# VH-VL binders against Interferon-induced protein 44 (IFI44), part 23

Target 1, 152 residues: Interferon-induced protein 44 (IFI44), of Homo sapiens (Human) (q8tcb0r1to152)
Amino acid sequence: MAVTTRLTWLHEKILQNHFGGKRLSLLYKGSVHGFRNGVLLDRCCNQGPTLTVIYSEDHIIGAYAEESYQEGKYASIILFALQDTKISEWKLGLCTPETLFCCDVTKYNSPTNFQIDGRNRKVIMDLKTMENLGLAQNCTISIQDYEVFRCE
Short names: E, the ipSAE of ESMFold2; O, the ipSAE of OpenDDE; V2, 0.75 times the mean of E and O plus 0.25 times the DockQ between their complexes.

## First folded at step 19 (VH-VL; framework fv_lumrotatug)

Design w4 (from v3 with heavy chain L99K; at its last look DockQ between E and O 0.85; V2 from the best seeds 0.84)
Fold by OpenDDE, look of step 19:
Structure w4 (fold): chain C 152 residues (1-152), chain A 119 residues (1-119), chain B 107 residues (1-107)
Amino acid sequence: as target 1 above (152 residues)
Amino acid sequence: QVQLQESGPGLVKPSETLSLTCTVSGFSLSSYYIHWLRQPPGKGLEWIGIIYYTGSTDYNPSLKSRVTISKDTSKSQVSLKLSSVTAADTAVYYCARDKPGWPIYFDYWGQGTLVTVSS
Amino acid sequence: EIVMTQSPPTLSLSPGERVTLSCRASQDIDDNLVWYQQKPGQAPRLLISDASNRATSIPARFSGSGSGTDYTLTISSLQPEDFAVYYCQQYVRWPLTFGQGTKVEIK
């Protein structure tokens, strides 16, 4: 069976329009491929720009990477939150994928203000980031699923 | 103690290749990134490029066609090569340390080495 | 590339005075800003990261603030050792770019 996105048509269109009208191709889905971030990065590396969409009970949030994920390499990351039809964004800046996806907290001792923790199925962000994304002050968001798209 | 030290010829002729070495101590090149930057006399700073712990590199687009950064982790050395130099490449050249992850900042710098391009 | 513009180019002040340095980005950089201090004949020294995070061992008199395109480095009370050139740097995207610097000199 083909893996299908959780995105609705409307949400997909909103995201596409916001991030340059690119085509989204599903590369990874947590509920299908697992929630190990290392595996995610292995599958999603060198795919060009990528959009990671995280589904929570009350939120769709995520990260757009302007460059390919590559081991240890910086990519310009833009965080977003989609609430109904409104998108807010916050530029995280140049960040390694391992840092963003919390692959090894011991190796990368300086966490970002936004972390995707696949192991514990949660997103951790500071209050500033939440505020900038227009999210209610819940420092931890439970991950129901996440998907990674190639954007081309 | 963390240290970085740039070394190489202080004088390079136009059209030749500028070659510098950054020798580091107090940390491993397997755990940190090294950036090269330069500063023309009396002017501001320009980022040249980065070498990751994997050996991969990124360069400033303004210099990409002429720049090569490499490293020898076993020797704790990072190399900068800038080809086809002109007077505009006269500057103090710095190597600086950057920790992997986020955010990007340079916590330790070499003392810098002046490279003058002159015939 | 993102252009960083600092102002004023030079600031003449006396010890004890409050210093305010401005850094403007050509586009929103969302706090992806670093401040450095550079004294003559020395390499730059890290002061502030993430727009407002003071680096280790940096005196409390240094503080960073701002948002969007406009950021400020403040020295609450200028000390003799603070006379230097200060640079801002963005890391929101490649290539990393610096402001042209502000020279803080003794009046």
Scores: ipSAE 0.926, ipTM 0.964, lowest interface PAE 0.4, mean pLDDT 95
Fold by ESMFold2, look of step 19:
Structure w4 (fold): chain C 152 residues (1-152), chain A 119 residues (1-119), chain B 107 residues (1-107)
Amino acid sequence: as target 1 above (152 residues)
Amino acid sequence: QVQLQESGPGLVKPSETLSLTCTVSGFSLSSYYIHWLRQPPGKGLEWIGIIYYTGSTDYNPSLKSRVTISKDTSKSQVSLKLSSVTAADTAVYYCARDKPGWPIYFDYWGQGTLVTVSS
Amino acid sequence: EIVMTQSPPTLSLSPGERVTLSCRASQDIDDNLVWYQQKPGQAPRLLISDASNRATSIPARFSGSGSGTDYTLTISSLQPEDFAVYYCQQYVRWPLTFGQGTKVEIK
């Protein structure tokens, strides 16, 4: 009856070990709470470090926030891609949650290299980010589901 | 026309509080974040901190115990206070504009104001 | 904290020469790098963000490159107005940090 993660035990362990060995506690799942960035942020702000995991066909990708997401406040973001058991990372750097969970380039100085669009269920990233995450050249990735975990 | 202007006393005595004001025009403090930075004469830049539109802040850990950044949106002003100053705090102080989001860079800076800490 | 180290500290060059400035970070910053130009008595001026993106109105002779921990600013043909101090800055995490600068001066 509890909301369960789509992560396999193996993938969960790999992500935990990569991001400091902390316990992952599920805060949000798109297929349960709705594929809307506003709902995600409402549930996930002020929770300390968090891990966002995105499921797309044969890819697991996402973002680790080293500080709490807070409205309008910068957090250091590390992007990742998990292929089989290999994890690649790319530091997006200091970024606000509204920028990361937004496809509206007119709100910000320039689009992020990595955007999670829950409304349209896609991840948008530029070629540089795709290459640094070891992903095939594709401008967008469909979101089958996504989850956010508190790292405690 | 976007403009930032630092103001405040150019001379501060050791152990006292340095107090500066950044007055902005041509943009809204609800649309941009303001950072404070400083540059000792002949040396590089040091980031002091940021104030967000919510009034929250982040500070350089090296200064956090002595620094306060605040704002008065109605006056288009951001203030910097640095307590218990020493000669090491002598520097040109800048305020700089940051468009919220990513990446962080400063497109507009104030002209800078030299603050000398001496008795 | 991420330490940014610039080299060389000073370059003495003539107009028309190619300038290469180095910036090294103490850990990977993954292109989260800004270059500024500063002339005496003036505030810094934005040149390049995201390691290689020239800011608006910056001449094409300025270019940025590098990856990981090692980044380079290049001025392909030095002009009289380019004699200044150049700083790099990272924005991977707080606190923002700058290199100590490279002074490019006339020979």
Scores: ipSAE 0.754, ipTM 0.891, lowest interface PAE 1.0, mean pLDDT 89
ESMFold2 (binder alone), look of step 19: mean pLDDT 92; pTM 0.937

Design w5 (from v3 with heavy chain L29F; at its last look DockQ between E and O 0.88; V2 from the best seeds 0.85)
Fold by ESMFold2, look of step 19:
Structure w5 (fold): chain C 152 residues (1-152), chain A 119 residues (1-119), chain B 107 residues (1-107)
Amino acid sequence: as target 1 above (152 residues)
Amino acid sequence: QVQLQESGPGLVKPSETLSLTCTVSGFSFSSYYIHWLRQPPGKGLEWIGIIYYTGSTDYNPSLKSRVTISKDTSKSQVSLKLSSVTAADTAVYYCARDLPGWPIYFDYWGQGTLVTVSS
Amino acid sequence: EIVMTQSPPTLSLSPGERVTLSCRASQDIDDNLVWYQQKPGQAPRLLISDASNRATSIPARFSGSGSGTDYTLTISSLQPEDFAVYYCQQYVRWPLTFGQGTKVEIK
């Protein structure tokens, strides 16, 4: 099924040049495939580097994974915020996809400072991470939609 | 009580394979990842690799052509093999545990075992 | 590979003095930093994770700070049991890498 991205032309170019530089191929969109991180990971594992883009009111935030997501395996994660035409980034570092996406929390007990909760449509983020991404403190971080792209 | 214990030969001849075992106790082996590290005498630490729940691994690129890490969950053991050793592989070898997810740090280490590579 | 560089290599100090140890990364690591203490004949002991988060049972005189590429371990009042080698470690990317250590020794 052909699914269109919510990214604007300019924002797609900015993200592509910053992280990818070739092509962003849409793998998953929450409003189409369902706001469930299990569905997200099933579609997005073993795809090489990926870019997760989260739309929340006036914010575009997300995460770049430098390696494929694989069950239980660490991937190097770079968080970002795109405000106007500027990218701010904060390296989360090596993190398992289950921890980042709030999946299988019984198996993984160590929450990150940045978590994407598709089921409840919210992003959980500590104040240090918000500040380093240049985001307003104590704002409501809700997921209007989120998308994952393969970076080719 | 949490314990990790390295075991294996203390002396290995050049060109042979170094083989060590890490035996763990006091924690669920399926709840933690095990890493191997080494420290040449009087020098700093070098990360060797990790073994995941699934049995997959990641290795230090500087060693990956010579390294195999494996596990036996039923025996609570993780093994390290390093082939074609030279005097540069003389070090204290450690296993250490990592709580999966984020962040990566080692809260418990084995005592370490010295392996000397000598003719 | 992210190279971690510690300075100075050795500090000679008296008990009661304030100790400041430096760790520099070859690229931004954004607080993905761990500090360890190692005494002779022992395995490293975890002191601080996430650049500033003190591990369980670590005395309050140990603190971590810094940002980007530059990080500092501070011991506010050096005790006799604090004479050891200190290592920093990054966890941004494989391979995990450590600094070469700073030895804190009695003057």
Scores: ipSAE 0.767, ipTM 0.894, lowest interface PAE 0.9, mean pLDDT 89
Fold by OpenDDE, look of step 19:
Structure w5 (fold): chain C 152 residues (1-152), chain A 119 residues (1-119), chain B 107 residues (1-107)
Amino acid sequence: as target 1 above (152 residues)
Amino acid sequence: QVQLQESGPGLVKPSETLSLTCTVSGFSFSSYYIHWLRQPPGKGLEWIGIIYYTGSTDYNPSLKSRVTISKDTSKSQVSLKLSSVTAADTAVYYCARDLPGWPIYFDYWGQGTLVTVSS
Amino acid sequence: EIVMTQSPPTLSLSPGERVTLSCRASQDIDDNLVWYQQKPGQAPRLLISDASNRATSIPARFSGSGSGTDYTLTISSLQPEDFAVYYCQQYVRWPLTFGQGTKVEIK
């Protein structure tokens, strides 16, 4: 059975248009491959630009990496929130994938303004990031699923 | 205490290769990234490049074709090589420490070493 | 690359005065900004990260603010040891780029 994205056709088109009209190819799906971020990074490294889409109860949020994820290397990250048909974005800046995905908090710098914690199925954001993304929820968002796409 | 120290020739002839070494101490070398920066006399700062704990590097596109950064973990040293130098490469060269993750800032710097390109 | 432009180039002030330094980015950098202080013959010293996060051991008189493309470093009351050149730096994307600096000198 082929793994299919949770994205609707419309949401996919919105995201594609927003991030340069690139083709999205599904690389990883939490509900299929698990929520171990280390495993996620193993699959998604060296794939070029990637779009991580996180599904919560009421929101679609995520992160676009302009550069290929590589072990320990900085990539320019753009955060986004998709609410209905409206996209908001906030540039997180240069960040290592391990930090973004909470792989080893003892090895890397302090937590970012945005972290994807697959282990606990949570996204952690500070208030500033929440505000800039136009979100009105708590700083912790429960992850129902997440997907990573190659953007080419 | 955390220390970074640049060393190398203070004078380089045009078209030759500038070679510097950054020696670090007072922290785990493998836990930090090292950047090279430079500052021409009386001017601002320019980022040269970074070396990751994996040994991978990123360089400023303006210098990429001429720059090589490497490291020797056993010696806690990072090397900078800049080929085909001209007078425009005259500057104080710094190595600086960066903690992996986010955000990027330089909390510790070497004292800098002046390299003059002159015939 | 993202161009960082600081203003004014030079600022002549007396101790005790309020200092406001400006840094403008050629595009939105969403708070991905660092401020450094550099004194003659020394390496830069970290002051502020993430646009407004004061670094460890930095006096409270230093503060960072701003958003989008426009950012400000403020010194609430200029001390004698604060006369120096100040640089802003973005880290939103490669390559890292710096402003040309603002020199704060004694009047």
Scores: ipSAE 0.923, ipTM 0.963, lowest interface PAE 0.4, mean pLDDT 95
ESMFold2 (binder alone), look of step 19: mean pLDDT 91; pTM 0.932

## First folded at step 21 (VH-VL; framework fv_lumrotatug)

Design y1 (from w1 with heavy chain S30D; at its last look DockQ between E and O 0.81; V2 from the best seeds 0.85)
Fold by OpenDDE, look of step 21:
Structure y1 (fold): chain C 152 residues (1-152), chain A 119 residues (1-119), chain B 107 residues (1-107)
Amino acid sequence: as target 1 above (152 residues)
Amino acid sequence: QVQLQESGPGLVKPSETLSLTCTVSGFSLDSYYIHWLRQPPGKGLEWIGIIYWTGSTDYNPSLKSRVTISKDTSKSQVSLKLSSVTAADTAVYYCARDKPGWPIYFDYWGQGTLVTVSS
Amino acid sequence: EIVMTQSPPTLSLSPGERVTLSCRASQDIDDNLVWYQQKPGQAPRLLISDASNRATSIPARFSGSGSGTDYTLTISSLQPEDFAVYYCQQYVRWPLTFGQGTKVEIK
């Protein structure tokens, strides 16, 4: 009944090393807990720094929050892409969790360079961000699963 | 139309508490964040802090121990308190609007109010 | 905190000239940069966000560029109303920090 991460040992080590050698504790898994942003935020807020890992068919991408997610509050977000054993990053900057995990694009009316749309199981990313992360411009990021880890 | 207006005493004695109010109109404090900034005469800008729609705040670490920001949404007012002031706190104080989300920029500002710390 | 350094401190120019203002961050900020214009006795006015995104109603003569730690505000042809102090500001992490400003004055 224990929920296990989709990360391989190697990928986990790469991510841990990249983000300060911190321990990753699984907080949320889409395939287990659902793909509703409200539920995700309820579980993942106030957990300290977090790492969100998104699994696509050919990609592992995600976001590291340097501060604890809190409702409506800004956190410094670092985006990353893990391709094989190489990791690239791009600083999104201060962003609210509700903006990062877009629930209603019309409600927030704040186009970002990167949005995680759990409802539609896709990642919205502009061309600049794709390029900065080393992703092909014609790449479609469909979410097969996503996980959120506490980083401590 | 969107407006912000700072108000409060223009003179504060050393060691006392600076108290300012930002009154907004044309938008709701439930939909926007308000930042406080200051600018000493002839110098650059310093960020003081932010108040979120939830009422939570973040402050500049350099001022955190002395700063309190609060708001009354029903009155469309945001308050700034800065305790134990010295001459170094003499500045024009601004409140500015920030749309929640990304990126952070200030699209509307108050006209600013000069606060002089002097005995 | 991230230190923002602008140069030069003062720039004396004539109308019609090209203006190039520099802003350097103490670390990579990945385009998380805003430019403001401030005239005497007024609050700052938003010019550019996300390093190169011109704000609404800002004339096309203003443009932002750069990457990493180095960013530039360019005024293609200086107009009389453009004489002011210009500030850059980062928003990659707390606290928000500003450059010390560059004063563009009439020669």
Scores: ipSAE 0.922, ipTM 0.960, lowest interface PAE 0.4, mean pLDDT 95
Fold by ESMFold2, look of step 21:
Structure y1 (fold): chain C 152 residues (1-152), chain A 119 residues (1-119), chain B 107 residues (1-107)
Amino acid sequence: as target 1 above (152 residues)
Amino acid sequence: QVQLQESGPGLVKPSETLSLTCTVSGFSLDSYYIHWLRQPPGKGLEWIGIIYWTGSTDYNPSLKSRVTISKDTSKSQVSLKLSSVTAADTAVYYCARDKPGWPIYFDYWGQGTLVTVSS
Amino acid sequence: EIVMTQSPPTLSLSPGERVTLSCRASQDIDDNLVWYQQKPGQAPRLLISDASNRATSIPARFSGSGSGTDYTLTISSLQPEDFAVYYCQQYVRWPLTFGQGTKVEIK
């Protein structure tokens, strides 16, 4: 189906410029394809670098993966937050997609530093990560929608 | 209880293939990833590569054209092959375990095996 | 490739002294740092992960700090068993890289 992004033109340009000027092609939208991270990974694995964008009230936050997501395989993850036109980043580093997206948690080391829980529509963050992303302390980040883009 | 042990020849001639085996016990290769690293005498550590549960690998770009890591889960073994060796490949070789997910650190290492490349 | 640079290369100290070891990355690694201790003839031993998280069974005299590109391992009161070489490692991206080490030796 012809699925359109929730990103505004301004926010799309800011994210493109920050992450190397790459074209963004929509792969997944939670409100269309379902808020299940297993489905997200099925659509988004083996796509090269990707940008995950999470919409929560006045917050846009997310994760840039420098390599393809692949089952059980480490990819270098850069977290970001975009508030108005200000972008902040925090490198999560090498992380498996299952850890990042709360999938198969009995097999993977899954600390609470940063995790995207699509099933419960929330982002789990520790205080250090919130501070380094410039987010208000102790706020709960709900997922109104999230999208994944191929970056090329 | 957890143990990793490297084995293989201690002397390898230039241009030949270095071949090592890491045998693990006290844990399953289905629960941890194995990395290979090396340390030239008196110098620091160099990461060689990782093998994942699926059999996929990632290698240090500096060695990628010459290195192969493989595993035999039924024997609890991970192998390292490094082709076309030179004196620069003389090092203590280690295997180390990594709990998959985040972060990456090595909680258990083998004792290491010295491989000398010499005529 | 992220280059990890440790300084100084060698410290000669007496037991009981406080020691501070430096590790610098060629780009921001945002606390994606591990510290190891290595004694002669042995494999490295994990001390600290995520820049400041002490591993199980590591004495409280070991602490890690820093941010961005600059990180520090501190031993608050040096014990005889602490004379060793110390390495830092980053895990931001492949390849994993280590510093060249700082040798802490007895004066």
Scores: ipSAE 0.794, ipTM 0.910, lowest interface PAE 0.9, mean pLDDT 90
ESMFold2 (binder alone), look of step 21: mean pLDDT 92; pTM 0.936

Design y2 (from w1 with heavy chain S31D; at its last look DockQ between E and O 0.04; V2 from the best seeds 0.00; counts 0 for: pae O 9.7 > 2, placed apart)
Fold by ESMFold2, look of step 21:
Structure y2 (fold): chain C 152 residues (1-152), chain A 119 residues (1-119), chain B 107 residues (1-107)
Amino acid sequence: as target 1 above (152 residues)
Amino acid sequence: QVQLQESGPGLVKPSETLSLTCTVSGFSLSDYYIHWLRQPPGKGLEWIGIIYWTGSTDYNPSLKSRVTISKDTSKSQVSLKLSSVTAADTAVYYCARDKPGWPIYFDYWGQGTLVTVSS
Amino acid sequence: EIVMTQSPPTLSLSPGERVTLSCRASQDIDDNLVWYQQKPGQAPRLLISDASNRATSIPARFSGSGSGTDYTLTISSLQPEDFAVYYCQQYVRWPLTFGQGTKVEIK
């Protein structure tokens, strides 16, 4: 049986239109493949542009990578928050996947501005990033589930 | 003490290959990324490319067809080769280090070496 | 690629004066901006990252501000050692790009 996305048809359409794709192909779902960023990267590297979608209570947030994730290589990252039909963006800029996904922290800087911690099921971000995404300043973002899509 | 130093010929003939070496000390090439940049006399800086600790690279698209960056970790050296040079390639060439992750800025640079392309 | 445009190209001032340098990006860079200082015969020196974050050794008279496409470096009271060329750099996407520089020289 195929793994199905938690993304609604409306939200999928909005994200496709915003990031310029016609098809989102599900590569990874935390509740199915395990809340382990190593597993995520194993499935999602070398896939071209990808969209990571994080489901947390009343928030849908995520990250769009303009290039393939590859070990140790910078990719240009655009953060987003989707509330109802409105998307807010904040460019994180050139960032390694290990920094974004809290992997190998002794080798790669782990800034506090935005990090996806699958192991502890939390998103870590600073106040500036929360404000620019239109999120409450003291909101703790837990990961109920997260998914990664190839953008075709 | 952290140091980067560029070396190589200061004069290169048109159509030939420019070849430079960046020798580093006080840190390991397995822990930092090295970028090459250049600055034509009296003008601004241009990014040439990066070499990752894995040996893979990214290059400025404007130079990509002519540029090769490589490294020899055992010698603590990073090399730049730029083929088919013209007078437009006359510049001071720098290597600079980048602590991987985010953000990208250069905390240490080499002193720079002037390369003149002239017949 | 993202084009970085600095203005003015040259500024002649006396010590003690306030300096405002402009850097404009051809698209939004969302604070992914670095300022460098470069003196003759030297490599650039990091001043400010993330548009406004001073490096720990940089005097408080240097400040960065701006958002979106428009960024400013301010030197509140020029000191003799501040006469140099100043560059901005973006790091939102490859290739990394720099402004052409603003030379701050003694009048």
Scores: ipSAE 0.793, ipTM 0.905, lowest interface PAE 0.8, mean pLDDT 90
Fold by OpenDDE, look of step 21:
Structure y2 (fold): chain C 152 residues (1-152), chain A 119 residues (1-119), chain B 107 residues (1-107)
Amino acid sequence: as target 1 above (152 residues)
Amino acid sequence: QVQLQESGPGLVKPSETLSLTCTVSGFSLSDYYIHWLRQPPGKGLEWIGIIYWTGSTDYNPSLKSRVTISKDTSKSQVSLKLSSVTAADTAVYYCARDKPGWPIYFDYWGQGTLVTVSS
Amino acid sequence: EIVMTQSPPTLSLSPGERVTLSCRASQDIDDNLVWYQQKPGQAPRLLISDASNRATSIPARFSGSGSGTDYTLTISSLQPEDFAVYYCQQYVRWPLTFGQGTKVEIK
């Protein structure tokens, strides 16, 4: 009944080391809790810094929030891509969680740089961001699963 | 049309509290964030703080202990209070609009209001 | 906080000349940069966001470029209405910070 992470031991260690050696505590798993943005934010807000890990067929990418997600509030977001044992990052900058997770495109700005669309199970990313993260331009990021961790 | 207008006393005595109001029109405070900024005469810009549509706020750490930002959405007004002012707080104060999401930029500004701290 | 440093402090030029303004961040900001123009007695006006995205109604002669810590605002041909102070601002993390400004004045 316990929810377990899809991360391997090695990948977890790489991510932990990269983001300050913090402990990762699983807060949310798409395949268990669903892929609804509202549910994700309800569970993951006010949890301190968080790491969102997205699993695609050939990629592990995600976003680190330096501040606690709060409704409508800006958090400094760092994007990352983990390929084998190498990790690349790109600072998205101050962004609301609703924008990052495509919650309301009419109310919030919708950056083309990086968006997590759980509803359609895809990541929207522009060419510049793909290049900065070391991803191929023809790469399609379909979300097989995503997890959100508290980083403490 | 979108408009922001700062108002309040142009003169404040040292140690007193600076109090300004930003009145907006052409949009709702439920749809946008409002920032306060200031600019000492002949100098650059300093970010003071932000108030979100939820009413939550974030402040510049350099001013956090003295700053309070609040709003009344029904009146389309945002308030700034800065306590224990000194001559260093003499500046033109601006309120500016920010569309929620990404990136952060100020598309509309008030004309600014000069506040002088003097005895 | 991230310190933004602009150079030069003042630039004296004639209409028609090419203008190059520099903005340096104390750390990598990954294109999270905005440029503003401010004329005397007025509030700043948005010029560029995301380092190179020209705002609506901004003339094509204004362009932004750069990466990492170093960014540039270019005016291809200076017009009389372009004499003003220009500010850069980062939004990669709190608090928002501005450069000290570069004054473009008439020679």
Scores: ipSAE 0.925, ipTM 0.960, lowest interface PAE 0.4, mean pLDDT 95
ESMFold2 (binder alone), look of step 21: mean pLDDT 92; pTM 0.937
ESMFold2, look of step 22: ipSAE 0.754; ipTM 0.900
ESMFold2 (binder alone), look of step 22: mean pLDDT 92; pTM 0.939
OpenDDE, look of step 22: ipSAE 0.011; ipTM 0.624

